# VH-VL binders against NAD kinase (nadK): the designs that were tried, part 94

Target 1, 268 residues: NAD kinase (nadK), of Syntrophomonas wolfei subsp. wolfei (q0aze0)
Amino acid sequence: MKIILVNNRFKENTEKKAQEIAGQLSALNVEVIIDNGLDEPYAGTVDFIMVLGGDGTMLRAARRYGQRAIPVLGVNMGTVGFLSNIEINELAEYLPLILREEYSLEARMMLEVAVFQQQSLLTRVFCLNELLLRSNSPRMLSFALEISGQKLEPYRGDGLIVSTTTGSTAYSLSAGGPIADPQLDAFIVTPVASHIINKRPLVVSPEREISLHLLEEREAIIGIDGQIKMDFGAENRVLIKRAPHPLLMVNLKAKPFFTSIDRSLQRQ
Short names: E, the ipSAE of ESMFold2; O, the ipSAE of OpenDDE; V2, 0.75 times the mean of E and O plus 0.25 times the DockQ between their complexes.

## First folded at step 4 (VH-VL)

Design s40 (from c2 with light chain S52R; framework fv_bermekimab; at its last look DockQ between E and O 0.45; V2 from the best seeds 0.00; counts 0 for: pae E 5.1 > 2)
Fold by OpenDDE, look of step 5:
Structure s40 (fold): chain C 268 residues (1-268), chain A 123 residues (1-123), chain B 107 residues (1-107)
Amino acid sequence: as target 1 above (268 residues)
Amino acid sequence: QVQLVESGGGVVQPGRSLRLSCTASGFTFSSYGVHWVRQAPGKGLEWVAAISYDGSNKYYAESVKGRFTISRDNSKNILFLQMDSLRLEDTAVYYCAKDTLWFGRSPYGMDVWGQGTLVTFSS
Amino acid sequence: DIQMTQSPSSVSASVGDRVTITCRASQGISSWLAWYQQKPGKAPKLLIYAARSLQSGVPSRFSGSGSGSDFTLTISSLQPEDFATYYCQQANSFPLTFGGGTKVEHK
């Protein structure tokens, strides 16, 4: 068996723990690759991905490995979040199950985000939570939203979020978006401080495609999962689709989503 | 450089068929809807047909519906207009044009045009 | 179908003049209106899209306004290269339709 341990190099405790776990796994004849984000994603075949940290680390892991259909386990290391399945102190208990592949998988829809400059593709990214378009100035944006060729009225506001259902409890929630069942595949389109009173979020079928661009010569920013940032101007376009593969999240321990919502949100 | 180049125009007899082509370069052709727009000599612009970025949807002006067929080959970056049962009123310069935005509709405008190809008739 | 009524059909102007062209849709088209410039023997050129958004590379003396059914293209100070025919086009729904055109010519 070969496992990738994903941690955050900027969090010393996660680095130390990754080394410790690597040693433990090696003693069990498990090959281990540590990914702290410093290097490019490991290109070789692996059987399992263990994410040590919080939601941010999971998001990075998802972007790096989510398209490869590898089971991904979130191991919480004392942070508050929605994407971890077990606690670090529980790892020893569940390790035999992992090695025997005695776990269930939960498929989570990801976004495929393509950003264009004029007529050329700049970047293509898979992400677990959301794409954010926001103003880079105190002035509001004017931008166009199109869903599967259907034109909506021009939006005016600070920005827009296109989120997965997984991402519904992330920034979309802060912007007034609905909380969505993670077992549901859908886009959530949430306006950020729209000048239109009561502009409502949209729940959109995962079969549709979403495009955004600016209608005015304004400076904006594209954000992906709060970790990738790029400038966005009048010559840019963004296309959002359902990723061809979901993230396969490992479920070792039952974690009731709806009963944990209030608890999780209160801690944020 | 973003370019569209039309070809296939010429002199044709009424009732005959003609196939126009438009070759695209300098942009991701498969990401955009494309159009045919024609202009009779000394007249204004008339939209003829459109096809979505993936070819799944096609739209036609009433004047050409049932006679013209729009299609595309994204692997070759080519747009086609098959014109059947041609009429004298079809005399025009035919332009191919790119949608400003994605998804095969023209929600905003046509930002790239070819130079056109002329279709005329002989008696 | 949506009919686009463009006015005037022609306008005589001098360099430096303010030129205004109007376009009216037979029904509401929100802001989905484009303006084109065409010179003799040339293909149309996109000037304005979404009623008021200036296409890249187009001089700032061109501007669009309006929403719903009434729209306006304005050239704030006409330049020699601006003598041409201008067309509006609704992009709200198929079939797409153009206005009849406005020829801006020398006074």
Scores: ipSAE 0.024, ipTM 0.622, lowest interface PAE 4.4, mean pLDDT 91
Fold by ESMFold2-Fast, scan of step 4:
Structure s40 (fold): chain C 268 residues (1-268), chain A 123 residues (1-123), chain B 107 residues (1-107)
Amino acid sequence: as target 1 above (268 residues)
Amino acid sequence: QVQLVESGGGVVQPGRSLRLSCTASGFTFSSYGVHWVRQAPGKGLEWVAAISYDGSNKYYAESVKGRFTISRDNSKNILFLQMDSLRLEDTAVYYCAKDTLWFGRSPYGMDVWGQGTLVTFSS
Amino acid sequence: DIQMTQSPSSVSASVGDRVTITCRASQGISSWLAWYQQKPGKAPKLLIYAARSLQSGVPSRFSGSGSGSDFTLTISSLQPEDFATYYCQQANSFPLTFGGGTKVEHK
């Protein structure tokens, strides 16, 4: 059995805990690879991925490993979040179940984001929450949105979010998007401070292709899961579609999504 | 550098056929939708036909539907317009033009044009 | 088919003048309108697309405005090289259609 432990190098306690857990697993004849985000993703085959941290660490793990169809377990390190299944103080209790593969899996859709410059592919990235297009200056953007080749009326405003259902509680929520059941597969398209009063969020089939390009040269960026940022200009185009594989999230205990989000909204 | 060059125009008789060609250079032809636009002597522009970058979608003006066929050969960077059952009203300079957006499924505008090829009729 | 009506058919102007050309669509076309300039014996040149987006290399004296069914091309200070015929073209749906053209002539 080979396990990747994903942690955040910018949080000292997660690195130390990862080393401690690696020692425990090694004593049980499990090979452990630690991914703290500094190096390239581990290229070898693995049986399980354990994410130590908050939602941000899970998003990084999903981008690096989510397309490999490997079970991924979120272990919360004290920060409240939606992507963890168990708390760190519960890990010892659940470890025997993990090693015996006695758990269920929940599939979460991911986005495939392809960014072009003219006719050339610049990068292809997978993400769990969303792509954000936003202005990087006080000037509003003017941009075109196509859904499966159908042009919508041009957007004028600060930007747009294309989100998974898992991402419905992230930036899309802050921009006025709906809360979606993560068990549904759909794209959620949410405008950011649209200058046109009647632009509304759209819920779109995950089988559709979504594309974005600027209609005027502006200082803009695209953001992926709030962690990757790239400059975006009039010579760029982004194409978004459903990723080939969902993220396979490990379910060791029931986590009530709707009561959790309801409680979170009342606190903030 | 980026250019489109039409050829194949000439003098024809009504009811006959003619094939126009448009050769592309200086850009990745296979990435763009392309159009045929005509202009009768002393008249305005009239859009005739378009073909998507991969050749899967073809569109025609009502006046030429069933008589004209648009096609492309991406390996040779050539656009074609096969014109059958030609009528006197088809007299025009025929331009080929590139759409502005690469890999676009919808039209946005035509940024690169050829210099045109004249199609006219004998008595 | 979507009919595009341009007005005026011709306008007489002097260098330095502000020139406006209008285009009306028979149906709503959102902002999917392009403007072209054509000089005698030459192919058209794209000036503006998506109603207001200036094509690379086109001088800033050209501007476009409008949405839905009513559109305007403005030349803020006419230059000698701007005497030409101008066309609007809807890109909302196939078949694509052009306006009848507006000839900008010397006064």
Scores: ipSAE 0.588, ipTM 0.813, lowest interface PAE 2.2, mean pLDDT 91
Fold by ESMFold2, look of step 5:
Structure s40 (fold): chain C 268 residues (1-268), chain A 123 residues (1-123), chain B 107 residues (1-107)
Amino acid sequence: as target 1 above (268 residues)
Amino acid sequence: QVQLVESGGGVVQPGRSLRLSCTASGFTFSSYGVHWVRQAPGKGLEWVAAISYDGSNKYYAESVKGRFTISRDNSKNILFLQMDSLRLEDTAVYYCAKDTLWFGRSPYGMDVWGQGTLVTFSS
Amino acid sequence: DIQMTQSPSSVSASVGDRVTITCRASQGISSWLAWYQQKPGKAPKLLIYAARSLQSGVPSRFSGSGSGSDFTLTISSLQPEDFATYYCQQANSFPLTFGGGTKVEHK
């Protein structure tokens, strides 16, 4: 059995704990690859991914490994978020179940984000929470949103968020979007400081393709999961689809979403 | 360097057929929707037909529907207009034009135009 | 089909004048309107799309405004090269339709 342990190299507690867990797993004849974010993602075949840390570390793991159909377990190491399943002090209790593959999986939709410079694909990135288009200057943006080739009235304002239902409790919520049940597959399209007051958030079928481009030259940025930043200008277009594979999140311990909303939101 | 060049215009008799071609160069033809627009002598512009970048959607003005067929060959960078059952009111300069948005399925505006080819009639 | 009505049909103007041209759609077209300039014997040239967005290379003296069904093209200070015929075109839905044109002529 081969497992990737994902940690955050800038949090010394998580790196130390990853070494301890790797030692415990090696004693059980489990091959362990540590991914602290410094090196390229491990490319070989693995059976399981364990994420040690908070939602930010899970977002990085999802971008690196989420399209590989590998079970991913979030292990909380202090700050309660939306994406962990068990606490670090419970790992020893659940480890036998992990090794025997006695757990359920919850699928979480991801976005496939393709950024173009004119007709050329510049990059393709997968994300778990959201894509943000925002102004990178004091001036507002004018931009077009297409949903499966259907043009909406142009947007004017600071930007737009396209999120998954998992991302509905992240930046989309702060911008006025709804909280969505993460078991639903949908896009949530949330304007950011729109000058057009009738531009309400949209909930959109996951079968749709979403397209964004600027209608005038302005400095803009695309942000992905709050962790990747790209310059965006009039020469660019972004296309957003449901990713080919969902993130497969391991469920060992019941985490009732609705009864925990207030507590989890206090941590974001 | 970005060019559209129409050909195939001429003098025909009413009720007959004519095929117009538009050759594209200097840009990636297969990325853009393309249009035919006509202008009768001394008159305004009239949109005639459009075809999506991949050829999957075709649209026609009511005045030509059932008589004209738009098509494209992306491997040769050519747009066509097959005009059947021609009428005197089809007398015009015919332009081909490219839509501005790459990979778009909805029009925004026509940013590159050919110089046109004239279609007229004999008695 | 969406009918596009331009006015005036012609305007006489001098270099330096402010010229306005209006275009009315028979039903709402959001902001999906383009403006074109055409000189005799030449193909049309795109000036503005999406009601107010200037095409690359078009001078800033050209501006567009409006949404819904009423639109305006403005030339803030007419130049000699601006004497031409101007057309609006709705790009909201197929079939696309042009306005009847407005000729801007000398004197």
Scores: ipSAE 0.304, ipTM 0.735, lowest interface PAE 5.1, mean pLDDT 90
ESMFold2 (binder alone), look of step 5: mean pLDDT 91; pTM 0.941

Design s44 (from s1 with heavy chain D54E L101I E105R; framework fv_bermekimab)
Fold by ESMFold2-Fast, scan of step 4:
Structure s44 (fold): chain C 268 residues (1-268), chain A 123 residues (1-123), chain B 107 residues (1-107)
Amino acid sequence: as target 1 above (268 residues)
Amino acid sequence: QVQLVESGGGVVQPGRSLRLSCTASGFTFSSYGVHWVRQAPGKGLEWVAAISYEGSNKYYAESVKGRFTISRDNSKNILFLQMDSLRLEDTAVYYCAKEGIWFGRSPYGMDVWGQGTLVTFSS
Amino acid sequence: DIQMTQSPSSVSASVGDRVTITCRASQGISSWLAWYQQKPGKAPKLLIYAASSLQSGVPSRFSGSGSGSDFTLTISSLQPEDFATYYCQQANSFPLTFGGGTKVEHK
């Protein structure tokens, strides 16, 4: 068995922990590849991906490996997040189940984001939470949203979020979007500080294609999962659709979504 | 030097209580799960109890459930076993043992053991 | 509970002999098995973890094999210091359980 161990080198002591875990897995005859985010994703075949860290590390793992239909387990090493399933102190206890493949899988939809300049593809990326279009200056954007070829009335404001249901509790929530059951597959389209008071979040079939382009020359940025930034101008357009494969998240223990989100919202 | 040292054993009467202690040195005690394992005179090893590194998860053998309580004080590097309602069948040398894995238990076995402390009955 | 059956309960051997001890789990435990050596009056010492991995500092004459429910500890050439009692232990689930032990005695 071959396992990728994903960690964040910029977190204190995380590299030491990854090395300790890798050594223990190797003693169990597991081949371990460490991905600390500095190199290109491992190109070979693997059986399992173990993510050591918080939600940010899981988002990076999902972008790098989520389209390969490989089980991905989130192991929390800090404050509890939405994307981890077990705590680091539970890893040894659950390891026999991992090695025997005795776990359930939860499929989480991902976005495929393609950015074009005219007809030329500039980049194609995948993400688990969302794409954010935002102004790069204090100036408001004017932009067009098309859903499966249907042109909506122009948007005016600071930007727009196109989110998965998993991403409904991330940036989309902060911008006033709905909380979505992760068992549902849908795009959530949430305006960011719209000047048009009646622009509401939309919940859209994941089979639809969403396109965005600027109607005026402005400096803007496309953000992916809060981790990747790309310049976006009037000569660019972005096409968003459901990614070919969902992220396969490992469930070793029950993690009730609604009680978890309810507790988070009651904290203020 | 990684070391565990048990204390608190002695001669006791049935139905009484005893508290065993295990003092750790030479490693980061708060990072490891620890166990109590006992051995009756001339008999084999019997696992008794375990406690997770942070102290929140506790596990017991069926024979001691409801009578024994495992606890730890990470600030003092001490593991405890509170033994209530002692029975003749609890006669044994009690060992404390450290997991070979950080922040969890097994599969690296119990790699460091104390010397043991004897619990006997006056009969 | 997972029952660990160890055999034989004792074996008489001479220095230089090959000694084999077996351990059977009542259900599958993958490779989550450790072997310990205990000398008279001493605490147990870890020899093998994960069924076949030799603990640091343990002589290479000791080896472990097996997976699932049947496991073997082998001493390829018995030395004077190896006369001891040997125990297997499953780590797959709580409660942890030990085998009954195998005493390796002088002929």
Scores: ipSAE 0.000, ipTM 0.425, lowest interface PAE 15.5, mean pLDDT 86

Design s45 (from s1 with heavy chain S31N E105K, light chain F94Y; framework fv_bermekimab)
Fold by ESMFold2-Fast, scan of step 4:
Structure s45 (fold): chain C 268 residues (1-268), chain A 123 residues (1-123), chain B 107 residues (1-107)
Amino acid sequence: as target 1 above (268 residues)
Amino acid sequence: QVQLVESGGGVVQPGRSLRLSCTASGFTFSNYGVHWVRQAPGKGLEWVAAISYDGSNKYYAESVKGRFTISRDNSKNILFLQMDSLRLEDTAVYYCAKEGLWFGKSPYGMDVWGQGTLVTFSS
Amino acid sequence: DIQMTQSPSSVSASVGDRVTITCRASQGISSWLAWYQQKPGKAPKLLIYAASSLQSGVPSRFSGSGSGSDFTLTISSLQPEDFATYYCQQANSYPLTFGGGTKVEHK
């Protein structure tokens, strides 16, 4: 068995903890690859991915490995989040189940984001939460939104979020989007800082293609999961589709999504 | 206009407490990690503490660990630094600073800084 | 902790001069280094991130190079507004650490 341990290179003592866990796994005849974000993603075949950290670390793991159809387990390191399944102090208890493959998998849709300049593909990236188009200045954007060939009336405002259902509780929620069951597949399209009073979030089929382009030259950026930034100008076009593979999240322990989100909202 | 504004600095006595605030505007505060960096009079920059975009991860310089507590309120766009058991060596201008976006590997440096708030001690 | 050593501590220069500042990390930090400019009484300003990437709005006379443990900031033709103190900062791991600074002052 070969396992990738994903950790946060900027978290104090996380590298030491990853080394400790790697030693324990090696003693059980498991080959371990540590990914702290400093190098390219491991290119070889692996059987399992263990993410040590919070939701941010899971988002990075999903971008790096989510399209490979490999089980991914989130292990909480004392942070609050929605993407981990077990706590670090529970790992020893659950490790035999991991090694025997005695767990269920939950599929979470991902976005495929393709950025073009004129007719040429500049880059293609995947993400678990969302794509954000936003102004990089106080000046309002004017941009076109097209859904599966249907051209909507022009948008005028600070930007737009195209989110997965997993991302519904992240930036889309803060911008006024709905809370979605992460087991559903859908795109959630949420305006940012609505300068047009009647612009509403849209929930659309994951089979649809969403395209965006600027109608006027403006300073704008595209953000991916809050972790990647790309400049976006009037010569650029972005195409958003459902990614070919979902992220396969490991369930070792029941995690009640609805009661968890309800409690989070009550604490506000 | 993207900006950060610090407040709460002042004159304190050794051993007392002080709370610094940093108010963010012109960007989505909840998308970015934010830092406290200090500079003693005539000295260089010293990183003090950081908090992740969602508040789940907190980091401290060894010199302040156990005495300072970083926190944030994303609903109000405010970063805090609670400073307990203050010492003379904590005398400095305290800056808050925003990370650029995480680029899959590293933040883009600290691209937006406040003007700073001074913490000094009475004799 | 990763220690960052800058040299020189100060340099006297004239407008039009080429200025070079170096920064050395006590261990490998890949390319995760930023450079800042600070003028007296003001907050630092980001010049370069990821060792060699120029921040938006920063003049092209500023450039960064290096990887691993040795890094350089170059100002190809010093302008009057460039007299300031410059700092490097590693972003590889916590705690984050700054170099001691290099003051670029009038000859």
Scores: ipSAE 0.000, ipTM 0.379, lowest interface PAE 19.5, mean pLDDT 85

Design t10 (from d36 with heavy chain T57R, light chain S33R A60D; framework fv_ixekizumab)
Fold by ESMFold2-Fast, scan of step 4:
Structure t10 (fold): chain C 268 residues (1-268), chain A 122 residues (1-122), chain B 112 residues (1-112)
Amino acid sequence: as target 1 above (268 residues)
Amino acid sequence: QVQLVQSGAEVKKPGSSVKVSCKASGGTFSSYAIHWVRQAPGQGLEWMGVIIPILGRADYNQRFKGRVTITADESTSTAYMELSSLRSEDTAVYYCARGHTYKYSSGYFDYWGQGTLVTVSS
Amino acid sequence: DIVMTQTPLSLSVTPGQPASISCRSSQSLLHSRGFNYLHWYLQKPGQSPQLLIYLGSNRDSGVPDRFSGSGSGTDFTLKISRVEAEDVGVYYCMQALQTPLTFGQGTKLEIK
């Protein structure tokens, strides 16, 4: 059996903990590949991905490996987030179930983001939470949004978020988007500080294709899961589609989404 | 608790097709592989194929030579097995069973449906 | 295809006596993960098959401890330490190392 351990090298001796866990897995005849984010993703075939860290580490793992149809388990090593399933101190208890594949899987849709310069593809990335288009200066953006060939009236404001349902509790929530059941497959399109007061969040079919481009030259960026930043200008266009494969998240214990989010919202 | 409930018995003519359903309740349907196994009267068990609903992929026992198709509808938690070009030797009880893994192989069948008798009569 | 061979094909046992069923595979079922992908099922008369033993030696939940599985690679054994009336049925081994999944011929266990 081959497992990738994804960790964040720069957080609180996580590299030493990853090596400790790798040693424990090797003693059980499991081959371990450590991915600390500095190198290219491991290109070989693997059976399981274990993410040691918080939501940020899981988002990185999803971008690197989420399209491979490999089970991904979030193991929290600090503050509990939405994407982890078990705590690090529970890992030894659950290891036998992992090795015997005695767990359920939950499919989470992902975004496929293609960025063009004129007609040339600059990059294609996948993400679990969202794409954010935002101004990188005090000036508002003017931009065009097209959904499956339908051109909407121009947007004017600080930006726009195109989110998965998993991302509904991330930046989209902060911008006024709805809370979505992560079992539902949908795009959530949430304006960021729109100058047009009646521009509301949209919930659209995940089979739709969304495109964005600037109507005037501005300093803008696109952000992917809050981790990747790219400059975005009037010569650029971004195309957003449902990714070909969902992220397969491992469930070893119940984590009730609605009661968890309800408690978070009551913390006013 | 997980339960697999299959459609009722059918009598078919040679050359026709049959489509058997398997509805899962309790647990997460999409997280598991659903296998189909048949048993001719007085005979042993024969694996027909599997579908992995979460991946939208199926694999088949090649001895059925393209006659079997397995599909799944995640919205109703139901898997289907369709067998075409029926012959008298296809008379059997057809079972669906849940693999404990999402994979085509490795899985043990922790839950079985009640079986559907398909009779192919002259 | 991997061929699974069971012996005996039928077995008649006096209640309270032990029973032993062998299963042999045409190639090793031991995977690189260290598990034997060999599972045992019981089909009671008029019922669907039910899981007894998985991954060679693990009892499924609710299965009495008088059932045990052993073996590795190509030779496997299912043992019942003390046969009871409810144990009547046909026992099948199945390999799950690779598709197509294949079953043994079945062993019919009857009470004398």
Scores: ipSAE 0.023, ipTM 0.589, lowest interface PAE 8.0, mean pLDDT 88

